VH-VL binders against Thioredoxin-like protein AAED1, chloroplastic. Designs and how they scored, part 3

Target 1, 196 residues: Thioredoxin-like protein AAED1, chloroplastic, of Arabidopsis thaliana (Mouse-ear cress) (q9zuu2)
Amino acid sequence: AITGASSGAGIGKGTADSLDTVKVLDLRGNEIPISDLWKDRKAVVAFARHFGCVLCRKRAAYLAEKKDVMDASGVALVLIGPGSIDQANTFVEQTKFKGEVYADPNHASYEALEFVSGVSVTFTPKAAMKILESYMEGYRQDWKLSFMKDTVERGGWQQGGILVAGPGKDNISYIRKDKEAGDDPPVEEILKACCA

## First folded at step 4 (VH-VL)

Design b6 (from u2_6 with light chain F93Y; framework fv_utomilumab)
Fold by ESMFold2-Fast, scan of step 4:
Structure b6 (fold): chain C 196 residues (1-196), chain A 123 residues (1-123), chain B 108 residues (1-108)
Amino acid sequence: as target 1 above (196 residues)
Amino acid sequence: EVQLVQSGAEVKKPGESLRISCKGSGYSFSTYWISWVRQMPGKGLEWMGKIYPGDSYTNYSPSFQGQVTISADKSISTAYLQWSSLKASDTAMYYCARDLWFGELSDYYFDYWGQGTLVTVSS
Amino acid sequence: SYELTQPPSVSVSPGQTASITCSGDNIGDQYAHWYQQKPGQSPVLVIYQDKNRPSGIPERFSGSNSGNTATLTISGTQAMDEADYYCATYTGYGSLAVFGGGTKLTVL
């Protein structure tokens, strides 16, 4: 399977097929096939480690700064987190995130995409530097969300990623699997994948 | 349903090696820590250490570092506690427990426990 | 080197309130968790994060944690509550679990 940053028309059918059985929840609790997020439009889909994560909140802000560019290209900005609908609603209220937010409480999308997990990839010197930078820039961890039962019950050291897909259920044009906590691609790379 | 099932009781001589097991089911085994806890006869609970099976990362109590080895085989959802050379003082009940994390804080508690493995070491 | 201290034993009559303390330096700045162990059985989580009950644990169990003392309270104590009770926390920022010495609760 695909690790790191990858792009091109050759990426898609195998990964899209693994996602065909995956459903996510909107903020009202409606269950929808994940591929519907990019069926009729192109989407940039950011996968968070959890909804309280300071590095994930920084990434959401980072991507939201480019939402006007995405809108001009007909591209949706989507964030998926591996938590409950209540956690997703709290994330939206606290961050004022301008994109769409969905919950994946069973983390089925993370399993289908084979995102990285492990203690050694969560607590690295590079991750420590990214956390310090984030605090210096004013981003804060939501400790309450980190203590919520759903977040704790995941029990894992799950990493996220970024996907660019659509229009069309089988059309995945970019995938990046985070190698460690805070492993952000350059925003220019994402903009080239969605909006060039 | 979540279950942790441990291997059966062991009777050993000092100097012998031993490995006991803890098999998880009903959850994603590689994504939860497994802790090992010792209870000597008539005594309290002592935390020995833990493993994250996803990458086999271990953390040991200072009192047990170098005395035991903790390992895991995620392909069969099993964690292990191992001695290279048993001592009579290793006679105890050994529990495994699922160890939940609090996101970035590394603060944990044990929500499910195995039934225990009694290890008796005598000459 | 962090230690949690519990009284070795507490005795109450049926229907009375049992109070079990767990003393540790600034434990109120950490989470305290409580485990019940009946003779011949595995420990069972009865309180997590100072005051929360897992599903299936009776409402008569409650907890608090402030300053240097965490407390497990059992109101209307029943004979079935006879057990050893252990408090636990994680030390500092080191991911090291520490148990108290345990308290034998007798209901007579």
Scores: ipSAE 0.006, ipTM 0.479, lowest interface PAE 10.0, mean pLDDT 79

Design b7 (from u2_6 with light chain F93W; framework fv_utomilumab)
Fold by ESMFold2-Fast, scan of step 4:
Structure b7 (fold): chain C 196 residues (1-196), chain A 123 residues (1-123), chain B 108 residues (1-108)
Amino acid sequence: as target 1 above (196 residues)
Amino acid sequence: EVQLVQSGAEVKKPGESLRISCKGSGYSFSTYWISWVRQMPGKGLEWMGKIYPGDSYTNYSPSFQGQVTISADKSISTAYLQWSSLKASDTAMYYCARDLWFGELSDYYFDYWGQGTLVTVSS
Amino acid sequence: SYELTQPPSVSVSPGQTASITCSGDNIGDQYAHWYQQKPGQSPVLVIYQDKNRPSGIPERFSGSNSGNTATLTISGTQAMDEADYYCATYTGWGSLAVFGGGTKLTVL
């Protein structure tokens, strides 16, 4: 969509229905219905482009910095990536991310949420500047993971998003679909959706 | 070269207001957190809180929530620590420090420190 | 609230190895960072993320962190290493910083 973000009462009922059959994998390979992530609690769910993405790692870092606010509000921080369990474990080992991590190797959640995909939305002047800034700030891309056959064949050009949902499997209060690589929402907007 | 330069020493009476500053240079100020750390005379370091100047979001230590206000003006690359009413127990050295992620999603650490601002509160 | 405990003082002879501990519940699940402070000076980062040295810090400085204890080790301790040493971590998943009480290292 135009704005890339939506919030308010009644948002996501159609999306919640499409997610009802979606399962993600925990780090041990167990299938978890995705709606269980927010059934009994509120969750901020960040969807990565892939587990090697430098801009996604920077976003995960900024969200993790706000985890004290989320914890105080009873809100879980979750990251989902469109890759294998092995890639998810590599992400956790390399980043030490303090939230929960799940793998979606079939991209079912990305399809249900209708996230953007494409080479032209990945390589933009804005994305190039954000990558340069991220490297200057100390973030690094896992180039090997980024160019694995699996990642390339899935379309390493998959964009992510952010969801705020729960408590309750049908309760989706915030949806943002990234328009291009590095299309970061203001963190204050996410905090208002989850925690204010 | 990265530098954090703090305002000069202050001598105040109880009940007075005060604002001290920390000016960053040599880096993109709005993209790094600034933390404030107190050190009472002869005592250890105490983390007070931090601000991200890009959006002015603050996190406070529970011990300092409501006792001080942290703010920043990114247009002049300056962070502030402010008291509405000083107490004698606020006598301390106050440091600002830059927070940096270093290649991994991990805890921040303080890679550059200001020289400190000594605040003395006495009758 | 979360607390990091350090011994108040450690004394070693020149050339001896100094070990300064920092105890906290499950601190090994967080990164530990170490700061050196000499009298009248600002703290200086000597170890970050458990074991890494900033540029300019001698190889004599090393660190480890596992279980409930992080350790700063200074091998071949020199008189110039006399200082207060503070450990620190972030709790609340990187959002709330906490310092240990500090350890005065004396080299006699």
Scores: ipSAE 0.005, ipTM 0.445, lowest interface PAE 13.7, mean pLDDT 79

Design b8 (from u2_6 with light chain Q30Y; framework fv_utomilumab)
Fold by ESMFold2-Fast, scan of step 4:
Structure b8 (fold): chain C 196 residues (1-196), chain A 123 residues (1-123), chain B 108 residues (1-108)
Amino acid sequence: as target 1 above (196 residues)
Amino acid sequence: EVQLVQSGAEVKKPGESLRISCKGSGYSFSTYWISWVRQMPGKGLEWMGKIYPGDSYTNYSPSFQGQVTISADKSISTAYLQWSSLKASDTAMYYCARDLWFGELSDYYFDYWGQGTLVTVSS
Amino acid sequence: SYELTQPPSVSVSPGQTASITCSGDNIGDYYAHWYQQKPGQSPVLVIYQDKNRPSGIPERFSGSNSGNTATLTISGTQAMDEADYYCATYTGFGSLAVFGGGTKLTVL
């Protein structure tokens, strides 16, 4: 199993093929083929564990700090979560996130990208330290949203990742699969992939 | 049912110390922030600061930093607001309120309020 | 320092629509929350996160927030709605809460 960051020509062939049948929901509930998010533009696509996750909200925040750089390069900032459109709307309302947000309630994108899932990768010593650091920085988890029936039933153990793709449906130039909760890449690595 | 119950009215002299309390019930006390809000007689609401009881992390309004101390004891579901030396200008109604904040890009609101503690400071 | 400005008073007849504004630089980029305070009572949340009503708050209360102005709207205003109304928001990295100066709503 390949984990961590990957970049360069050739990444997209198998991964793009697996994404062909994947659709995500916009905030109004419309089905959007996921590859349309980068068909005509480059996009940085962050995948959350769930919409209430404190570490996922912190990742959204540090990516949003670089949105002006991305905009200047013609790059869209996108966040996808494995929850419902109601949870996605709640996330937007609570965070005022300035990027685009989409819901993937059936986890089709997470399965196609082979993101990690499991209790042991969610509760690691490193994840515990990241949560403590996030709390000290003022981030708090939405415990109600995190333990709502819908969130738990839709896979609270799912890990996320980051993708840089486009322009072009088959053009995937960067992929990073989170090894455990809070496994964030340096923002400079993402900026190099999208915006250098 | 969620409830915040505050300590009773206080009459104090300038220079005296004081600690007032806010006890939460009907919810997980350590998972919500408690804010303190001042209302001087006939005036509006002023936010003083807040504490997350789970780890005792505090945020203060710049106007109140160094003037008061906010603390909490999660074992008894109680938050505190304390003055080391009261001034006549501290005469006000003090409210506690429950909220939750998730960092710079997210916030919550004061969904439940205590009944208030009237503090009168006179010589 | 960030400030929210409200008109000191608004007066309406029973059954009319009351609009209470809350002005702040780019307040539409923050959540606006609204609190009702009746004489001798604690504040009560009537609108949270721009437009949402807590359980038990009548449908005649609604909110909006865009650009530099958040607005609390009370349709079909009733005598029982007479109160002081405060807007509030959180700003900055330090999670700083800010209240508007308050608006006295008179229903006569």
Scores: ipSAE 0.006, ipTM 0.451, lowest interface PAE 12.9, mean pLDDT 78

Design c2 (from u2_6 with heavy chain S30T T31K; framework fv_utomilumab)
Fold by ESMFold2-Fast, scan of step 4:
Structure c2 (fold): chain C 196 residues (1-196), chain A 123 residues (1-123), chain B 108 residues (1-108)
Amino acid sequence: as target 1 above (196 residues)
Amino acid sequence: EVQLVQSGAEVKKPGESLRISCKGSGYSFTKYWISWVRQMPGKGLEWMGKIYPGDSYTNYSPSFQGQVTISADKSISTAYLQWSSLKASDTAMYYCARDLWFGELSDYYFDYWGQGTLVTVSS
Amino acid sequence: SYELTQPPSVSVSPGQTASITCSGDNIGDQYAHWYQQKPGQSPVLVIYQDKNRPSGIPERFSGSNSGNTATLTISGTQAMDEADYYCATYTGFGSLAVFGGGTKLTVL
């Protein structure tokens, strides 16, 4: 198994403890403790910057390409965004994402995982090139959703990450925090963490 | 009490350089954008550009890109607007204004304004 | 380039309701803000995020924003409300602020 920790100390126990009070919303608005997503199964959990983000939609797409591999390994594919239930439903309708989608409107999971936030990490030359590349590949930002009051109010400076956890509430085997917008790990690294 | 205090009026000749300042007090200076707004005599408000003092990230209006430089010194809570070579068309009142950081993008509501710096450029 | 259009002037009698419009493509999907400027003074924020009043702004000021039009409404208009009013929003992935051309409100 491979472990992609942002730090070696306290991975699993410390990170799991910080998530104990965190709840996410399913597409119908039901509150679910976030650790229930990996309590009885392994999960790859991708955290979006917001549901309108072009780079996040591209990440969702390449992870979905590997869903069959994840399914064969008994691994759930999950996407969490720091937006509303309505935004999450719009994301599903527009992208046709095959994994599970949850909303974290108060960004409690992002706070608990200490994901990066800030204008300088959102608007870098590297992020600009990644956005341009994504447009050239056919991915589109939902400009209306990106400029909705709710999306802006919930911290559009927020960066995402990827977590591999479970089975078991305390079993967090991989964590990667995005350094800037468009900072994608190789998909091979994620597959080794979930499915090796 | 939140305040933005700008430097005094300037009288310059075309071709001269100039830097005017905007000092913030009564709040965490690095947590809010500072925008610069021009008002030509008898005309309306024009947004010139902005800076986030926490990391000195800047954005400029296309009309002002390359014509001015916006900078900030967070150690003294001061933002600057600078011209390398003034033109008579730069004659205007210049305001700085605080813009509340509101997520991925500022929504540009200017809750506090400086008193303005009048810049007159004539030969 | 994105543009906000305001009427150049609006006139009302004291006690009447003044309505100042700000037209922009799909402005209702963005926040609109309103500033008051009296002669020789800095602008003052009177409405932010479509409808909210800063502390110190009288209740007679209200705002709305839907579709292609944001509106500033001043009920029971007083002589002291005579000023230039500017609407504003953002565009270009939030990288640009845009002001309307301004409306001179006259109270006679």
Scores: ipSAE 0.005, ipTM 0.473, lowest interface PAE 10.4, mean pLDDT 79

Design c4 (from u2_6 with heavy chain Y57W; framework fv_utomilumab)
Fold by ESMFold2-Fast, scan of step 4:
Structure c4 (fold): chain C 196 residues (1-196), chain A 123 residues (1-123), chain B 108 residues (1-108)
Amino acid sequence: as target 1 above (196 residues)
Amino acid sequence: EVQLVQSGAEVKKPGESLRISCKGSGYSFSTYWISWVRQMPGKGLEWMGKIYPGDSWTNYSPSFQGQVTISADKSISTAYLQWSSLKASDTAMYYCARDLWFGELSDYYFDYWGQGTLVTVSS
Amino acid sequence: SYELTQPPSVSVSPGQTASITCSGDNIGDQYAHWYQQKPGQSPVLVIYQDKNRPSGIPERFSGSNSGNTATLTISGTQAMDEADYYCATYTGFGSLAVFGGGTKLTVL
């Protein structure tokens, strides 16, 4: 298991094996093997805590600012959230996110990647400051999505992460597992992993 | 088609209260910020503050904090700018404008503007 | 408080290039937006995020933003471009908007 940000030779074979049975849903509800997202291309894959998450929306925006750099490098920008297709469509409509969006309502990808979950890692002083900063920046949490029964029961305490993978189903070149809500890597670190 | 329609011109005396309105149509009103901008006669644009109608969160310019109240009623797609006690120095054209927060998520800009409400405060 | 400075006026002949500057401390680290206002009318967005044009704005309008100066450039200036131009940016983590003082463009 890799903790924090990791990159380099030897990363990902065990992680890729854990993902081989995982499927995500596109915005129309079609099941897509998750490794198809990076089978024939490189992809930056951001994993949200949930689709209503203000910190996740800010991260999506931050990554979308660099989409032209990613496109020039042949890299896809992908966001996965641990919610329903309807929640994913609401996210796209509210945020106008220019990358690809997929839903993982059963958390299979989060479990396979061993992302962090817990009350204590969700409500930290750092998370409180990041939420305040995000609100001051004009981002808003969708409180209805955040407190819907299925969001809470499917891991409202779930943390996300970032993956850079492909081309090739076994080629995972970067993984970052968020340690607490608001645990943001520098965007330059992600760009170096995908595009430099 | 996106439109912001503001209430009509007002003529008031100092000390009177006033509320002017800005009604949005042609888009999801609760998902965009509405900003208020003042323009005194012959002067430039001054940003006063903004509201996110979805949760009524407000941010004010330091120059206008405590001088006006910004509010919204998302059920009728309307934002408001209110004074409890007008001064002669409040004489100005007041514009509302839509902030395109979701279009470019890390910033905002004013993509559509209302026609303006002229407020005249004199004896 | 953060402030943007514009020249009060710029004059050009028809067909010439007009250049309107907007000076602010490290404005190049922020997005600059530009608004056109004709007498008796509401402002109209002409450039957003430094260099992008809204639908319906002629390609003769362009923008740049670097260091301490953002610039609105109007090539082949026409009489219809005569107006007041305002730059704007956001501060305080995108929560506060600031306008420049405005520039009156005269096309003679």
Scores: ipSAE 0.006, ipTM 0.457, lowest interface PAE 13.9, mean pLDDT 79

Design c5 (from u2_6 with heavy chain G54S; framework fv_utomilumab)
Fold by ESMFold2-Fast, scan of step 4:
Structure c5 (fold): chain C 196 residues (1-196), chain A 123 residues (1-123), chain B 108 residues (1-108)
Amino acid sequence: as target 1 above (196 residues)
Amino acid sequence: EVQLVQSGAEVKKPGESLRISCKGSGYSFSTYWISWVRQMPGKGLEWMGKIYPSDSYTNYSPSFQGQVTISADKSISTAYLQWSSLKASDTAMYYCARDLWFGELSDYYFDYWGQGTLVTVSS
Amino acid sequence: SYELTQPPSVSVSPGQTASITCSGDNIGDQYAHWYQQKPGQSPVLVIYQDKNRPSGIPERFSGSNSGNTATLTISGTQAMDEADYYCATYTGFGSLAVFGGGTKLTVL
């Protein structure tokens, strides 16, 4: 566990227990218990705000740049978004993300992990600057996807996070809850949690 | 009631400095961007740039970068558009407008507009 | 530089349907918004996010956006609808706003 990195987050069995009832969908629509993602392996699990999110796509890209390091350590790279299977497939097609992608259309994983939500934590000048920087670096927002019914109705103000879990269903070693849109930890902190 | 009230018409000579204002009321001023839009006589609308009043973060159209300065004072719910040295080509109606921004979810449409400030620059 | 093109003018008889187009590369991948401006007045938002009407805008106003063309449609056009209409979008994924050149709608 990395105590300094777990600002606003719980670590341990209580969090794992709350995830026991959570299912996510693979790209073909199969229900997978979320803990199966790290039952037999360690996983870095990035939770997107929604599948159209430019900052989430930039984070996915940063993490994917370290996929060879993760692979060498036996660690899976996973992205979960709070949307439909169709949105997840659109994300994969547009980004060519090399990790695994799952959909959580009911936001059950976000509720279990108590991720932050709210207009004020989404609406910040810092987030705006991060979006502009991401655009300049070649990352693109899907504006239509961002305003789809699923995204706006249940996930528009939802923040994400990063989890490092496994091997073992109840083994959660790192939790970071994003405080606002674009609240990225240093990638080195994540690598220390998964791969050091 | 949401309202944007702009300062009165200005008549200036080339080379003079000018600052015009846009005061918001009826909403939380710091939670919305303010955009500035120029309309030259008989011409269309041109977006100049915007400011987020909470921290005075600005974003300019490339066509207006370096030509004007946008600022805001959130303590009095007022945004400003300023020229250090006016040119005859700055003669136009200037509008401020409330710009919707919710991080990466923003639509960037202008839901409320000020009444406009006419700036005439002539010798 | 991203550019939106509108016809300079559109004419329609009262009660007929007016159609104003806004052409831009892949504008259908972005949201289009529409503003009405009457002489001596500030612009008024009439359509946002391609098709939505703000409170107070008559139901005869509608919009669509697909491919390279966004369209503002005014059914049962009335004399009071005579105005300049501007389309707008954002490019650079919300970092830059751009307006079309405007269309003068004449109702005769």
Scores: ipSAE 0.006, ipTM 0.467, lowest interface PAE 10.6, mean pLDDT 78

Design c6 (from u2_6 with heavy chain K50I; framework fv_utomilumab)
Fold by ESMFold2-Fast, scan of step 4:
Formats: C-alpha cells, structure tokens, sequence
Structure c6 (fold): chain C 196 residues (1-196), chain A 123 residues (1-123), chain B 108 residues (1-108)
C-alpha cells in the first residue's frame, strides 16, 4: 500500500457502506445510485476537484489514453465532478473525454469518501509547479467554472481521488485520496489495480 | 461595515527599511485574501502579491518576488508589506485590497480597498 | 507574461454610450473585472466576473467578455462617470492578478 492509496482484502467494506445513500447525476439529469457504476462491471472512478480544474483535466486525459487497455479488461472509465449537469456537459464538450461523466452537485460522494479539503492543501508549491507544467503542455483551466458560486459552494477547496471498484456494489479494491492539488498516482498503479 | 485602514504616509531615503500596514475590520479577517497593489505617480495599477491570513500562504508577482515581503498577523487583523532596502523607484501609492477566498486560486477581484499609503523615497 | 491592452483614452458626450475594451489572449476563458478610479481616490469595483454589478453601482454599467476582448459599457454616460477605468483578470499561468494599462474616460 502506498501512502494515500489502499488495496487488499477487507479494504473498502466500510467505504462501500458509506456510499449506499449516495446518488450521482448522468448527463441527462437522471439520478443513479453511485454503486450502480460498478455493480455489474469493474470501474476506475476519478473524482475531480471541480469541472474547471486544469490538473483534473490533465488526469482525465492521461487516464483516457489507457481506455483501450481498460476496455480490453472489461473495465469502465468514469469521472465524477462536484458540480452541476451543465458544468459536466461543458467539461465533456471542452475536453472530449472518452469515459463516462457524472455530476455530484451536493458532493455527497466526496463526503462519504472523506476526501481532503482546505486552502493549504490547494495552494502548495508542488501544486503551483504542476499547474504551470500543465499550462505549458496545453491544458487549460476553465476559470468561469472554477469560480461560479455553485462550484465554490459544492467544494471549491475540495480535493479528489481515485477508486477502483466492482464487479459488485460492495467490492472496492483500491482507493486513493489526493493529499494536495495535483497529487497524481503513477498510471501503472491504477492499471495494476484495475487490469492486471 | 467592512473597512481596510492603512498606515500613514512615509518619507524615506534609499537603502532604508520600511514596513507599512493594512488593518481589516468589520469581517472575519482570516477568511479573506489580502492583495497589495502599487500605483506609481501618474501610472496604472500593478499587482504585487497576495496573502491568506488564515495560514499565511503567500503568492508574489514575479516582478516583486524577493523585493518585498508580505506577511499578516491574524490576531490583530493586520497585513504588512515590507522592504529591506528601499529604492527611489519604490516611490508610489500602495493599496491593500480584499479578495474573495471562495474558490481554489482566488478570483483576484478586489471588493474593498484601503485608502492607500504614499511612500516617497528620495535623497 | 500575460498582458491586457486598453485604449489610453475614450471621449464621449453626455448621454452617449461609452465602450472601453480590454484585449488579452483568450480572456473570454477567464473572468474580467473592472475598476473605476477618480483623482486622489482609491479604485472602486464597478463590474466583477464579466457582467455583475456590486451593490450601489448604477444599472447603466454593464460588461461582456468573449474570445480575446472584454468590454465595459456605460450607457447614458454622465459627467460623474469621468474617471480612469482598469480591467483586470488573473492568469492560470502563475496564478497572478493582471491589470490593464487603464483608460481615461472624458465626458465633455
């Protein structure tokens, strides 16, 4: 187990229980129990800080590069953001993300997973360098999405994470909670959890 | 009523040190960012840097990094701007301004401004 | 480094519409804010996040922001609107606040 990531037998049982009451919205506005995302399949679920986040967009792009590997293993690629359906649709239009996207406007999944939040974990020297690097590589933050009132109310200081879950609503085999903005795991760690 | 009250005008010589202040009142000081803005005589506004008093996180404009120090004492609701060695080119009006803390990277819009501190540096 | 360009001056007659532009690369992807400064006074926020007015700012002030240009519009311009106007934004590149050079609005 790497600091910030957990996997193994018994890990995720309490987490699965915490998610039982959580629903997310698909891009059409339908309420979906979050555990349905991995009930009948394995899923890699990336949680964004918000839909405008440049570092989250970079992570989404990086995971999407491995979508063919995930598809070959029967694994779904899912992104959840703590914003509105309109913001989720804007994210899809701007990024052309190949995975599934869901909105969690009340950030209930983030609370259930106990993801980190705070000003000091958002404004770190490491996060600043990663933002500069991401801009140099062509990724852009949607500043309007980042500073909309509803985005801030739904988790402006909120950090994200990644989980690997399923098949089976109670089967969570990997969880990583980001410690600060831009705290990216190696993609090989994710591929080992889902696909090896 | 939200107010930012700045220290009085200063007349200094090149090479001298200086610290000016900005005291917030009428709001929770630790929950809002404070920016410092310079305006040279007859010139426009220049952003210098920002501090979050809650944890003293600072971010500087590259033009001012290493030339000034921004700090805050949340126990007395006061932010500071400090020079170790003044130059004649530091002659300017200096404003503090309150930013929103709502949002990851501050929106850097300034809803309340101090009255300004005039700093004159001459031999 | 990121720069915002404003015309140095704009002149209108009382009652006419004044338009002040603020040009920056892809500024429409960022929020634009506008400040009014009268001689000897601190700046005053007149528009924030492209189009919103703070309490106390007259309805004749409006804003827009798309592509490479943000615009402050003052309809029915009055003598009291004579001032310097600054646009501002922040850059994701370095998370810095940036001001335009300012526009002197003259109302004849």
Amino acid sequence: as target 1 above (196 residues)
Amino acid sequence: EVQLVQSGAEVKKPGESLRISCKGSGYSFSTYWISWVRQMPGKGLEWMGIIYPGDSYTNYSPSFQGQVTISADKSISTAYLQWSSLKASDTAMYYCARDLWFGELSDYYFDYWGQGTLVTVSS
Amino acid sequence: SYELTQPPSVSVSPGQTASITCSGDNIGDQYAHWYQQKPGQSPVLVIYQDKNRPSGIPERFSGSNSGNTATLTISGTQAMDEADYYCATYTGFGSLAVFGGGTKLTVL
Scores: ipSAE 0.000, ipTM 0.468, lowest interface PAE 11.5, mean pLDDT 79

Design c7 (from u2_6 with heavy chain K50Y; framework fv_utomilumab)
Fold by ESMFold2-Fast, scan of step 4:
Structure c7 (fold): chain C 196 residues (1-196), chain A 123 residues (1-123), chain B 108 residues (1-108)
Amino acid sequence: as target 1 above (196 residues)
Amino acid sequence: EVQLVQSGAEVKKPGESLRISCKGSGYSFSTYWISWVRQMPGKGLEWMGYIYPGDSYTNYSPSFQGQVTISADKSISTAYLQWSSLKASDTAMYYCARDLWFGELSDYYFDYWGQGTLVTVSS
Amino acid sequence: SYELTQPPSVSVSPGQTASITCSGDNIGDQYAHWYQQKPGQSPVLVIYQDKNRPSGIPERFSGSNSGNTATLTISGTQAMDEADYYCATYTGFGSLAVFGGGTKLTVL
């Protein structure tokens, strides 16, 4: 069943077609067709704005808290960021994230999924409050990753999203595109999409 | 206009406690980070750590972690650098500097500096 | 720990171009910032984000940053430019700002 923030006749098939040529890099630098992440299993795939993003790290932590529920349902937890393999490895070392991490340095997956981008959707009063709350809760931004030239020039204003897909390359059951930085869905909405 | 005004020079003995201050004016104090920078006599600049006054989040250079405490009181637009027990090796000029902060759209650089506080620790 | 290396001193004649380098592993992937410090004075930001000048900084100051080296360039160097110059950048893993060792610029 097609669920989540958007549910309609075109969801899934057209999105799967757009992802058909997209590859991501594992932490060792191997190219993986992105659809292989959910070919033989269901996956929750969180797309970060970049690997230094404090709100993205907070979302990764919240999703990781539910990993036992996902494991019990046969669901993989995956994080994709639009940076380099080095940045992905730094993210894993700093966050101790329990899920799988992949890099998409050319932003091909973000383009295919048509995620939102723009300064005005990154810099909002709501995003500012969520950043402040995240810092108070102990989450920290990697300022080097946030202000590296390639991050700013290629995707500093790129928003992320969440995808639930598989088993099966063409089976996309949930898509949520972030409207602004820190536009977090309720965790229960994600659990319903993956694990109900 | 933006200004950072630091407390006056201090002369202390080893083992004494000390707190020096940096008061911001002419801007929203809670929207900028404050960094502390040490300069030993005749030597270069050393970054010590920073604070975000909006939530008192601090981070320290590994060389200064556990040696100093950085704090802030946003109600009076003042940041502090504190030692529980001074050493002769703490003799230096101490600068506060404003760091630009607002999400990923802002770069971090020290656009305004305090005048410095000279701390002399001797017997 | 991440380190930035600068030459300890650079000397130029008045009117000549001074070049001050700042070497760090892949510093070109990070922003470099430059500070001027005259004797008895606080540091002053002269270049931010590799190449940008704050208001009030003369056009003769410029910067670049690529690969392992960031460079501060002062064209038509004047006696008033005599100062210590420091580069700086940001790093992760518990050190968010790092200064180079400083370069004493002499105009003689």
Scores: ipSAE 0.000, ipTM 0.453, lowest interface PAE 10.4, mean pLDDT 79

